# Designs tried in a protein design chat: VHH binders against q9vxt7. Part 25

Target 1, 187 residues: q9vxt7
Amino acid sequence: MPRPVLLIHGGAGDISDSRIAGKFAGIKQALRSAWGLLSPDNGSGGGSALDAVEAAVRSMELDENFNAGYGSCLNTSGQVELEASLMEGRDLRAGCITLLRDVMHPITVARRLMEKQRHTFLGGAAAQELALATGSERLQPGALVTEGARLTLKEFEDQVAQGKDPFFARTELTDDKPVPKTDPSGE
Short names: E, the ipSAE of ESMFold2; O, the ipSAE of OpenDDE; V2, 0.75 times the mean of E and O plus 0.25 times the DockQ between their complexes.

## First folded at step 17 (VHH; framework vhh_5c3l_4)

Design CC1 (at its last look DockQ between E and O 0.02; V2 from the best seeds 0.00; counts 0 for: pae O 13.9 > 2, placed apart)
Fold by ESMFold2, look of step 17:
Structure CC1 (fold): chain B 187 residues (1-187), chain A 125 residues (1-125)
Amino acid sequence: as target 1 above (187 residues)
Amino acid sequence: QVQLQESGGGLVQPGGSLRLSCAASGFTFSSYAMSWVRQAPGKGLEVVSDISGSGGSTTYADSVKGRFTISRDNAKNTLYLQMNSLKPEDTAVYYCARDKIAYGDFWAAYDFDYRGPGTQVTVSS
């Protein structure tokens, strides 16, 4: 009988040793907050999997350890530009959102886009209109900006001013000593 | 054959304590992460706590942090859950579950391939 499985990857990129423990804790929090939505007692089928995936990503969007929602990387103007996408396996429906601003959970907007079935990909003013019309709160400007993200942007600007290659500029600030890895289970 | 057997449940008053045990056999216990999963009456499953194969990493649901402690004794093939300051909302069947999938630096998973029959915990005056 099919049993539910939930796997969360915290993203690729150059992650300092000092931040690994915080990112892993955030992954586990997202996993715990979402896994129970896959149980038979909470319904079955693709809708339950969508609920779990959305819940997991919403947990990460609230967690400043991830480049998603709160604590996202800033553009060169110092602003958060939000992006999210999702796809479900039953009918291969998808929703993709970009250039969204001042909304806490872009993943939920992407799901609403997928379910409305007007477009697969939506950005800018149209994405903003969808978010607000379907119940997202408009946050105050700057509400998603963290001090860590500001410092990372400043380091990027300093590297560019010194002639360094901007493609490899660090996207996350290193702010503590390296820590040992969390003990791997089942290896 | 993999076997998991919970014990230690029962009726306790609010504020009381219980210690759940899970006896494991039929596999290399120390190679697997383990979890306690509970199901309250009329509710879905909730992962309460999990622990790495070595015992070096533990996590807890917010609803139980500071009150529950997961541990394991790999020499005795036994998983434990110490439950203190119990509340009526902790009333549930508690299951010991084995997680098939390990984790890495940037990912984790729950894939519970075996689970015991559960032990009832009832917190009532």
Scores: ipSAE 0.410, ipTM 0.737, lowest interface PAE 2.2, mean pLDDT 82
Fold by OpenDDE, look of step 17:
Structure CC1 (fold): chain B 187 residues (1-187), chain A 125 residues (1-125)
Amino acid sequence: as target 1 above (187 residues)
Amino acid sequence: QVQLQESGGGLVQPGGSLRLSCAASGFTFSSYAMSWVRQAPGKGLEVVSDISGSGGSTTYADSVKGRFTISRDNAKNTLYLQMNSLKPEDTAVYYCARDKIAYGDFWAAYDFDYRGPGTQVTVSS
């Protein structure tokens, strides 16, 4: 059996040097989470590529060093609107979620959507309903909002107020080194 | 052709246990979420439990939470339902179904593309 290959990307953009260490740590954690499922030598080798990918993304969704899940970028109203997508090459399947709110792991919801093979893409109320109906816990409103995300939005607003082009606004702060958070849902 | 076949049903006393199995064939088993559904006498079809293709995600009806456990062996193309602490209210025909539930009501599943012939579970003293 060919050896699996796992590749993880921790985001693109204007990432400051101060955030690099946290991102690498987060990537390593995600890698370990995923690899444990892929490696037959670890005795737990019963996981699929999909399981590994989901595990990696779940790890990242808990880590404020990434601007998804906990610590997501905010919309202009100061709210977290979650997105996730999952694809499988073997059978050319996909699941996509957008505008999901107050759920810890959007990637899991995307996985559920993909595996049901009824729709490829759900957003808003429909995505929310799917998430809750399929076992996701509803978090308290604002539970996924971090101080870093709030300050990032403020910076954006200030730049707009100054007449600067908001197209180039940062989506992550340069001075924040948050520690990954545990999953409060126990999922 | 897609085929599903349930087994393991029977008569048990209240508080007893049963383990249902479902043999699947004719499709890539691991690519599909699967469900156990049941129909009690005089009642409509009820979704009991759901499991993702990989087995990484499971859901349960409130009425069976803590008592029933859904699982699958993708290498054997088999779906399982461990039923503990059975109650008379659990009496029903139990069906294995390939899961294509409408998202608007996850537990009101009347739209499965395939299901087995069912196995009878009777809980009675």
Scores: ipSAE 0.000, ipTM 0.221, lowest interface PAE 13.9, mean pLDDT 85
ESMFold2 (binder alone), look of step 17: mean pLDDT 82; pTM 0.829

Design CC2 (at its last look DockQ between E and O 0.03; V2 from the best seeds 0.00; counts 0 for: pae O 15.4 > 2, placed apart)
Fold by OpenDDE, look of step 17:
Structure CC2 (fold): chain B 187 residues (1-187), chain A 125 residues (1-125)
Amino acid sequence: as target 1 above (187 residues)
Amino acid sequence: QVQLQESGGGLVQPGGSLRLSCAASGFTFSSYAMSWVRQAPGKGLEVVSDISGSGGRTTYADSVKGRFTISRDNAKNTLYLQMNSLKPEDTAVYYCARDKIAYGDFWAAYDFDYRGPGTQVTVSS
């Protein structure tokens, strides 16, 4: 049996040099969490590719070096609207969540949706209901908002006020945290 | 192969204490959040307590808060549950369960992929 391969991408765009170290650290953490499930040589594992992918994304969702989960890019109202999607190649399944709010690890919600195979895509109230009904904790409003995200939105607003084209606005600032944040639901 | 084995259960009087252990093997123990769950006679499965992979975070059911303490020794691949001030309503089969996700932190203990055979805890005068 061939060895599994894990590929993780930490985002695209204009990433400043100051953020590179934090992103690499975050990616490594995600890889470690995922690889623990797949590594056949250690007598450990037992996890599926889906489990590994979910674990990796959950790790990234806690890391404000990525603008998803904790530290998500804000909407124009200053709120976090979470998205996640998961796909399985073997059975051609998919689960997609959008406009989820105040829930840690939207990727897990997407996983649940995929496995239920009732819907492929849920958003807003329906996604929220699924999340909570299947065990996700409802966080306090704003729990996923970071200072970096607020400043990013402010910069956007300022640029728009100056008449600049918002198409070129940044979705991440140059602040860098070397260590992922803890799950706000557990604090 | 993943294996979980509980021990430490038994008969105890109300107000007494027990310490449960769970020996884990066949996986990277520290990468997984772990849980204690229990099933009382005639009742459904109840999550008692959770602990993150690193042990940095713990959660408890309201019914056991202040009385039970979950901990782990990752070097020994062992999960623990210290149960103090036991009550008759704590009588149940207690199971060690692995969180499905290999992740340093846990989200919620609702999806387990492996569970031990359980150990009986009986609290009676």
Scores: ipSAE 0.000, ipTM 0.207, lowest interface PAE 15.4, mean pLDDT 85
Fold by ESMFold2, look of step 17:
Structure CC2 (fold): chain B 187 residues (1-187), chain A 125 residues (1-125)
Amino acid sequence: as target 1 above (187 residues)
Amino acid sequence: QVQLQESGGGLVQPGGSLRLSCAASGFTFSSYAMSWVRQAPGKGLEVVSDISGSGGRTTYADSVKGRFTISRDNAKNTLYLQMNSLKPEDTAVYYCARDKIAYGDFWAAYDFDYRGPGTQVTVSS
């Protein structure tokens, strides 16, 4: 029988030493919450993989350590704009959502889009309508905004005002606290 | 060949303690991250805890944090799980598992290429 494997990679952006431990802990939490859903014993083959990756991303969307859902980077208007995408390997179905607002789990909306198969990519008002029509709760404006994200936007704006290149700007402020060393893999 | 054998399970009252052991052989034990994985009756598999090859880094599921302690003795090729303050919901078969892939700073994986036959833990009045 094929054994389940789940791998989670965080974003490719520059991450301060003070933030590494929190992001690693969040990745491990997402792995722990999702890995058991991969088993074919859960009643569906490709469906169990979809369940696991959705659960892993939902865990990260709740975790302010990630630029996803709660704690997302803010646009220049100080708002959270949400994106998510999902693809499955059996039939290469995909769902992509952009410019979604005020829903906790954009990954679940992306899955709903993939399963409807009317469009692969949906954004803005149409994505919002899909989310609400298929059971997503509308959050009050600002519910996904964290103080950390507000401070990060202020730092970005300060750097732009100083003429610095924001292309590689951090998405979060350092907290200047020592970060614990991580153990290398046992591989 | 790789072999993993759990022991130390049994029946215990709520609030009690057990220490599970997993004897490892057939590979360089200290080179692999290890996990304890449990399966409660009628439920799927849950990763309870993992530990790096050196033993210096550990993580725990929220359901057991503060009550369970994973450790290893690389000189004896043995993985341990100390379980304190046991609850009825901890009732499960507990497996030790070797992780083929492990993790880095910005990524992690569970790819358990070997596990033992498991040991039963029952927490009941």
Scores: ipSAE 0.406, ipTM 0.745, lowest interface PAE 2.3, mean pLDDT 83
ESMFold2 (binder alone), look of step 17: mean pLDDT 83; pTM 0.844

Design CC3 (at its last look DockQ between E and O 0.01; V2 from the best seeds 0.00; counts 0 for: pae O 13.1 > 2, grease 26.7 > 24.2, SAP .685 > .668, placed apart)
Fold by ESMFold2, look of step 17:
Structure CC3 (fold): chain B 187 residues (1-187), chain A 125 residues (1-125)
Amino acid sequence: as target 1 above (187 residues)
Amino acid sequence: QVQLQESGGGLVQPGGSLRLSCAASGFTFSSYAMSWVRQAPGKGLEVVSDISGSGGYTTYADSVKGRFTISRDNAKNTLYLQMNSLKPEDTAVYYCARDKIKYGDFWAAYDFDYRGPGTQVTVSS
């Protein structure tokens, strides 16, 4: 008979002092946006853990303090490429979306994939078609791009032009995307 | 025995003010973050404001920011919510709630283990 708990982690790593307050405020906003969907005494008849998780992530996708949706990092063509995934623990159902564009809430598309399709993973044109066919708005090109993201890309391009690219040496020359981390369990 | 008791609700006209109080007993009040949570008629619960155990950190829902002020008096074991510029949309039962989970730099949680019976706030012409 445990009571529901919602926990949100806003990402790991070395974060500058100027960004800490904004990130923490964004975490709290996401928590407030989602909490009521979990309450067992909710007067509107309740919600699900999936509803709460989706609502929390949608809040972060609107918040430029996070590398998700609005204000996320740009690819080398200056565009936002969107990824999201969602899993439920009871039956281990999952939905994973990659290479989505011009949609504000990729987490909602990931949920639609998990609930409506036979595949766990969908990307590119197929993910785009799913998003639009199931009700996502097509945003104007560039709507998710921020000035901060543009400046970060320019700094990266300037370093590449100078012959400096520690990321490129680590990427093993297959593409310019970051290498996924391996499982740190050591086993 | 943990007890939380809200007071200070009532009927007020739009634009008016109310101050809610929550008397706490049965635990070390200053060790816990506290929240005000409201439930409007026919709607779900909304966390409107949070305050750290020391009182040094506060947050607000966008719907109340600039109008509501959370505070606490740890010597009197009392939590407060000053509500100004009230709107009909603020009509709800307001609960004080104790949050068990501590805050971190990169994460936060809500785990409300106790709340009071609530106090009714009605904002109507």
Scores: ipSAE 0.244, ipTM 0.623, lowest interface PAE 3.3, mean pLDDT 80
Fold by OpenDDE, look of step 17:
Structure CC3 (fold): chain B 187 residues (1-187), chain A 125 residues (1-125)
Amino acid sequence: as target 1 above (187 residues)
Amino acid sequence: QVQLQESGGGLVQPGGSLRLSCAASGFTFSSYAMSWVRQAPGKGLEVVSDISGSGGYTTYADSVKGRFTISRDNAKNTLYLQMNSLKPEDTAVYYCARDKIKYGDFWAAYDFDYRGPGTQVTVSS
């Protein structure tokens, strides 16, 4: 079989120079997490493409340098509403989650949904129920909210108050971000 | 109404084989992932294997990998579990379950909305 190819994208927004290093490091970490599962020379290898993709996204969900998972963009109420989607080309499967709250790794929830092949898209209460019923830990409210995300929302609100067009507002704060955190769920 | 009924259990010697079947009715069989779960004496429910609605994706508990094979025939509304190289530790009541949740290394049997009455599998010399 040909060598697998991994492509990871860390966002295409207005990324300031100060954030580039953190994002790049985060992408590398995600790549390492994924590749470790695919590498035939690694004793822990033998994972599927899905496993690798999920691992990569899980890594990114822990990394405040990205505005998903921990450090997600906030809604206008200052809350994190998580989204994730997963697709598999071989069997044309897909799982999509939206409006998930206080759960680490929405990508895993999306994976679980996809594997069941009953629904393609779940949101809100239904997504929440799926997450918890399938073993996701319920985090404390606000556990996924970062200071950076809060400041980003504040900037948005200030700009709107000034009469600026909100369509051009930033979705990420132009500031240095900490290194990725460990998975608090133990998954 | 949703109905699941297991069959094919019995007494076998170590190293033997059994094939379990589960007849499903009362719902669109192909729309649901299905699971085999088991309960050994004095133990809780354990997920053994699961299969997606189309059959294109399967998973197995580490304890049964390489020995058990899950499959389904959606045209017959039937779930199967081929069990080879059976061990005494495989002794349990085996249930067919309509799977609501399973992922990766998580093997919990608390998220099934329906299951059959079960079939006894005993592996003993």
Scores: ipSAE 0.000, ipTM 0.234, lowest interface PAE 13.1, mean pLDDT 85
ESMFold2 (binder alone), look of step 17: mean pLDDT 83; pTM 0.844

Design CC4 (at its last look DockQ between E and O 0.01; V2 from the best seeds 0.00; counts 0 for: pae O 9.5 > 2, placed apart)
Fold by OpenDDE, look of step 17:
Structure CC4 (fold): chain B 187 residues (1-187), chain A 126 residues (1-126)
Amino acid sequence: as target 1 above (187 residues)
Amino acid sequence: QVQLQESGGGLVQPGGSLRLSCAASGFTFSSYAMSWVRQAPGKGLEVVSDISGSGGRTTYADSVKGRFTISRDNAKNTLYLQMNSLKPEDTAVYYCARDKIAYSGDFWAAYDFDYRGPGTQVTVSS
């Protein structure tokens, strides 16, 4: 079997120098999580590419250094609306989730959707039902909202109030170096 | 080894009732949504009813709504289908089927199955 290749990307936004170290560390953690499943020499080896990708994204969803999952960018109402998408090239399958709330790992929900092969894209109430029905725990409202995310939204609001073009607003706070959160769901 | 075995089928007159059972083994029964599917002569497989792993959510085909009731006993690893007001058009081989994805909670439907029992014949005739 050819050696697998794993590529992880941690975002392409306006990332300040102060935030680079945290993102890099987060990417490495995601890589380690994924690679552990792919490596045949690892006792836990034998995972699929999908398993590895899911593991990587789950890791990132826990890490406030990324604006997905815990620490997600907020909507204008100050709420986290989660998105995730998973694709498989071999069989041309996909699962997409949008407007999911109060769930730790949207990527897992997306995978479940993909594997069901009933729908490709679910959002809102339907996505929520799928998540909970398939074993995701419902977190307390606001559990995924971080102080960094709140400050980012505030900055956005202030800039809009000043008449600046919102299209150029930051989606991540400059000096935010938080520690990754542990998974409360036990998954 | 995953095993599913249906029972309770038979011959019944129109308007009659039957109760099907499905004995499951070889897996954590409560972790899977289960379905009853049927195949009538000359027709394809039809999903009759679904039930979530916990049993908290059930769905029915329009053709059986109000007449059939799906239930499960997770302690006994058994799936049930109570069929009332049976009609000739209900004549089919009935199968219990396991959803291929393990989960906990209340999934509203199972659309992809990995295991199915050998089936039990239900015949509704005067």
Scores: ipSAE 0.007, ipTM 0.282, lowest interface PAE 9.5, mean pLDDT 87
Fold by ESMFold2, look of step 17:
Structure CC4 (fold): chain B 187 residues (1-187), chain A 126 residues (1-126)
Amino acid sequence: as target 1 above (187 residues)
Amino acid sequence: QVQLQESGGGLVQPGGSLRLSCAASGFTFSSYAMSWVRQAPGKGLEVVSDISGSGGRTTYADSVKGRFTISRDNAKNTLYLQMNSLKPEDTAVYYCARDKIAYSGDFWAAYDFDYRGPGTQVTVSS
């Protein structure tokens, strides 16, 4: 039987060297928390790929090093607005959530939409109602806001006040490491 | 022809130490990231630690951080796991696993374990 593979990408952007270690640690934590759900050697249960993907994203949503859940970018009012989406290949189902607030795990709400509802895309009040009706905890206002996100918003506001366009100041980081060895005949 | 063979398991009392070894052959050892993976009875696999091909980057599961140390000797083609302050919860079969996909960049990672050894039993009990 084919062996399970899990790959996690933590996003791209211009970041300082000091933040690279935190992102790496967060990616590895998400990978460790989710990979075992796929293991074919698990005699007590095989998790679905959906279970593994949800677990990995939930780990990143708790980790302020990622723009997801806790520590997400702030809107211009200093608030976190959440979104998540997922898709599965078996039946080509998808769930998409946007404009969600004060919920720790938007990826779980997206999964609930995909599995429990006829709609593919919900936002705003409808997404909020789904989250709460299906068991998500309503967090206290500001619980998802981090100091890092506040500082990023402050920098954005300073650039705008100076007449600059900070949206085009972003750059993509490239992989500076040697390409890992891969058996081209594998799989 | 890839071969991985773990050794160093055994019965130990709580608070004790063990050092696991994994002898590797049939491939260029230094080109591959390696992991220690364990399975407690009736439970799923847990990746407890990883190390890059050069040995320059290591990570640990929270359950073992501060107690376990992964290392490798690329001249001897050997992977190690030093396990200190052992607890009954560490009782498991421990596997040495080769990752087909090594660490790549600072913004993504993957697990694709294409080979593992037969494992070595570690039992922590009074």
Scores: ipSAE 0.497, ipTM 0.786, lowest interface PAE 1.6, mean pLDDT 83
ESMFold2 (binder alone), look of step 17: mean pLDDT 82; pTM 0.831

Design CC5 (at its last look DockQ between E and O 0.06; V2 from the best seeds 0.00; counts 0 for: pae O 14.6 > 2, placed apart)
Fold by ESMFold2, look of step 17:
Order: sequence, then structure tokens, then C-alpha cells
Structure CC5 (fold): chain B 187 residues (1-187), chain A 127 residues (1-127)
Amino acid sequence: as target 1 above (187 residues)
Amino acid sequence: QVQLQESGGGLVQPGGSLRLSCAASGFTFSSYAMSWVRQAPGKGLEVVSDISGSGGRTTYADSVKGRFTISRDNAKNTLYLQMNSLKPEDTAVYYCARDKIAYKTGDFWAAYDFDYRGPGTQVTVSS
């Protein structure tokens, strides 16, 4: 049997040097939380690659260092709007979810869509109903909002109210002590 | 012929300490990231800790952070895991694993690709 490999990329964007260490730690946490699902175990069925990918993304959705789930950027109403997508390689099945709200793990809803429905893409009220009907909890409004995301939106709104060009507004709060970039060698 | 051999396991009481060693041969040890991976009875594998080839970067599972310390001595081709404040849930077979990819990682990505592991050493934490 081929040995399992798991690789996680945490995305890119306007990220302060000081937040790089937090993103790397989050990537490693996601990797550790998902790796065991690929391995053989003591007579229990091993997980699939889908199980591992879902677990890794769920870890990142809980981690405010990523623009996914908890701590995501806010819309102009101060709310988190969620999306996720998933594809598997055997039959190239996919599930895509957009405009989901107040659900902790949109990646799990995307998987449910891929596995249980004939649609590939679902959004809005239909995605919301799928999430709740298949076991996702509806969170309280604001549960996915972080202080950092609020401050970023507040800064954006203040600059717009003063006639500033919003094109240069930050999408994430900058830390006070920038962290030097790590050499790609892994050291 | 890559060889990895764990040692230092045994029976220890809760709250005790134990140090695992992994002797490596047949490859340039300092060029590879290494991991400790454990399997508790009836459970799947868990990556407990990893360390870069130079030893300068380490990470830990939340279940062991603050209690376990990974280290390496590249002059002796040996990987270590110092385990303090041991709990019954730390009972497992502990494996030393070489990671083919993880020595090369960026700020925004990482991977596990374990191409060799040892036969493991049993750690039992029991009264």
C-alpha cells in the first residue's frame, strides 16, 4: 500500500511578519489533527483522504489565524459569510458552499453536499437548510466574529467616513512586533 | 539501508519521567526532520512531536505540550523525547519516524511524509 502523505497550505494575503509564526503553528496543528486519519489502526477502518482533508480544514476553521470560519473577514454588516469547497480525486466529485452563516464548519457542509446531493454548488438559504438538516448547529449571531476582525472593519469604516481611499485599507489587523520571515528550508 | 531503533521505554508511575532515544543509521541524519509518533492501545497513530534537521524548530501535540521535549544530537545520530509528568493516557507504543518532506517547509505550508520508522518502544504509565 502507498504510504499516506498530507500537505497543508495556509494561503496567502496581506499578512504581517508578526503573524507568520501563528499561521505556521496553525498549519502544523491542522496537520497533526488530520494525519492519524490516514494511517492504519488496530482493526478500526482507517480514514479516507476526504476524512483527513476535512479534519485539517476544520482545524483551520477554528483557528483565527486563517481567513476561514472563526475570525474571517466581516462584510459591511459586521457578519461572517462562509464558503468552502471540496473535491476528491477518484471520481472528481466536488461540493461547493457559499453564503453560509453561523455554522462552525462550512467544509463539512461542502462534503455533505458532495456525498448526499445531486448539486455541486449550493448557496444561501438552501445551503443553510442543508447544514442544519444534516446536523450542523446554528451558532448565535456573532459567534464567529473576533476582536481582530471587528477592529479591522472599524478601521476600514473610519477611513471611508474620512474620505480615504478604501483600496489601501487593511484586511487583517497588524501586530505590534513583526516576526522575521522564516527561511523556506524549514529551519 | 535506513535503520531507526527506539529504546528507553518501560513501566513508569503517573507523574514520572522517561527519556526515549532513537538511534539512526544508513542516512545523513542531520538532513532530515524527525518525528515521534505514538499508538495507544486500540487507537490510531498520533504525531506527538517533530523537529527540524538542525534541531532549531520543534512542534508538539497539545496533549503533550509543556510535558514532553523533543531534541536531537546530530553528532551522535540520535533523536530524543524527554517525557515528564506522565499520565496513563500517554501509554502507547512510541515510534521514531523520518520525514521525507518536512525539512523543506515554507512559512505557509507543511507536510508529513514518513518514509521510515523504527519498530517502536512500549511506554506504560500505570500504578
Scores: ipSAE 0.506, ipTM 0.787, lowest interface PAE 1.5, mean pLDDT 82
Fold by OpenDDE, look of step 17:
Structure CC5 (fold): chain B 187 residues (1-187), chain A 127 residues (1-127)
Amino acid sequence: as target 1 above (187 residues)
Amino acid sequence: QVQLQESGGGLVQPGGSLRLSCAASGFTFSSYAMSWVRQAPGKGLEVVSDISGSGGRTTYADSVKGRFTISRDNAKNTLYLQMNSLKPEDTAVYYCARDKIAYKTGDFWAAYDFDYRGPGTQVTVSS
């Protein structure tokens, strides 16, 4: 059986030097989580490639060092609108979610959509309904909003007020973020 | 046929202790992170604690840190929650829940997306 390959990309935004360490730690943790599901040696080797990919993204969605899931970039109303997409090459399937709110792990919702093979892309109320109907818990409003995200939005608003071009506005604050904890077991 | 079944709940006085257990079957237990979640009367579902598949990583809600301890025995397909120094505000139905991965950064704590959950066990803390 060929050895699986996992690749994770942590974004291409304006990343300050102070955030590099946290991002690398987060990516590494995501890789460990994903690999743990694929490798029997880690005691959790029963997962598929899809399981691994989902696990990686779920890890990142919980990591404040990234601007998705918890700590998502805010819309102009100060709200988190979640997006996620999943694709698999074997059968050429895809699931896409947009404008999802107050739900953990939109990637899982995207996977559920993909597996149902009824729709490829759902947004808003339809995505919300799917999420809740398929087992996602509804979070308290604003649960996914971080102080960093709020300050990022404030900066954007201030720049716009100053007449600066918003096209190049940051989507992530440059302040230091906590380094994610790692599993001593490698999981 | 995934099955989760909680046990160990009951009535205790403030300051007392309980140990919850969750028997799991129908899946490779060690391949999944597990969580304890609770629902108090009139409140939403709250994640209490989670543990990685291997048991090497644990997280706790701020409200239970230092008082609760999550653990697992993968050989027995069992999840545990040791609850010490119980408070009235800990009164809730406690559920065992399966999650593919449990991971937290920072102080964020919220309900996860679980694919399976047990029927729950009642914990009541009252004088």
Scores: ipSAE 0.000, ipTM 0.210, lowest interface PAE 14.6, mean pLDDT 84
ESMFold2 (binder alone), look of step 17: mean pLDDT 82; pTM 0.826

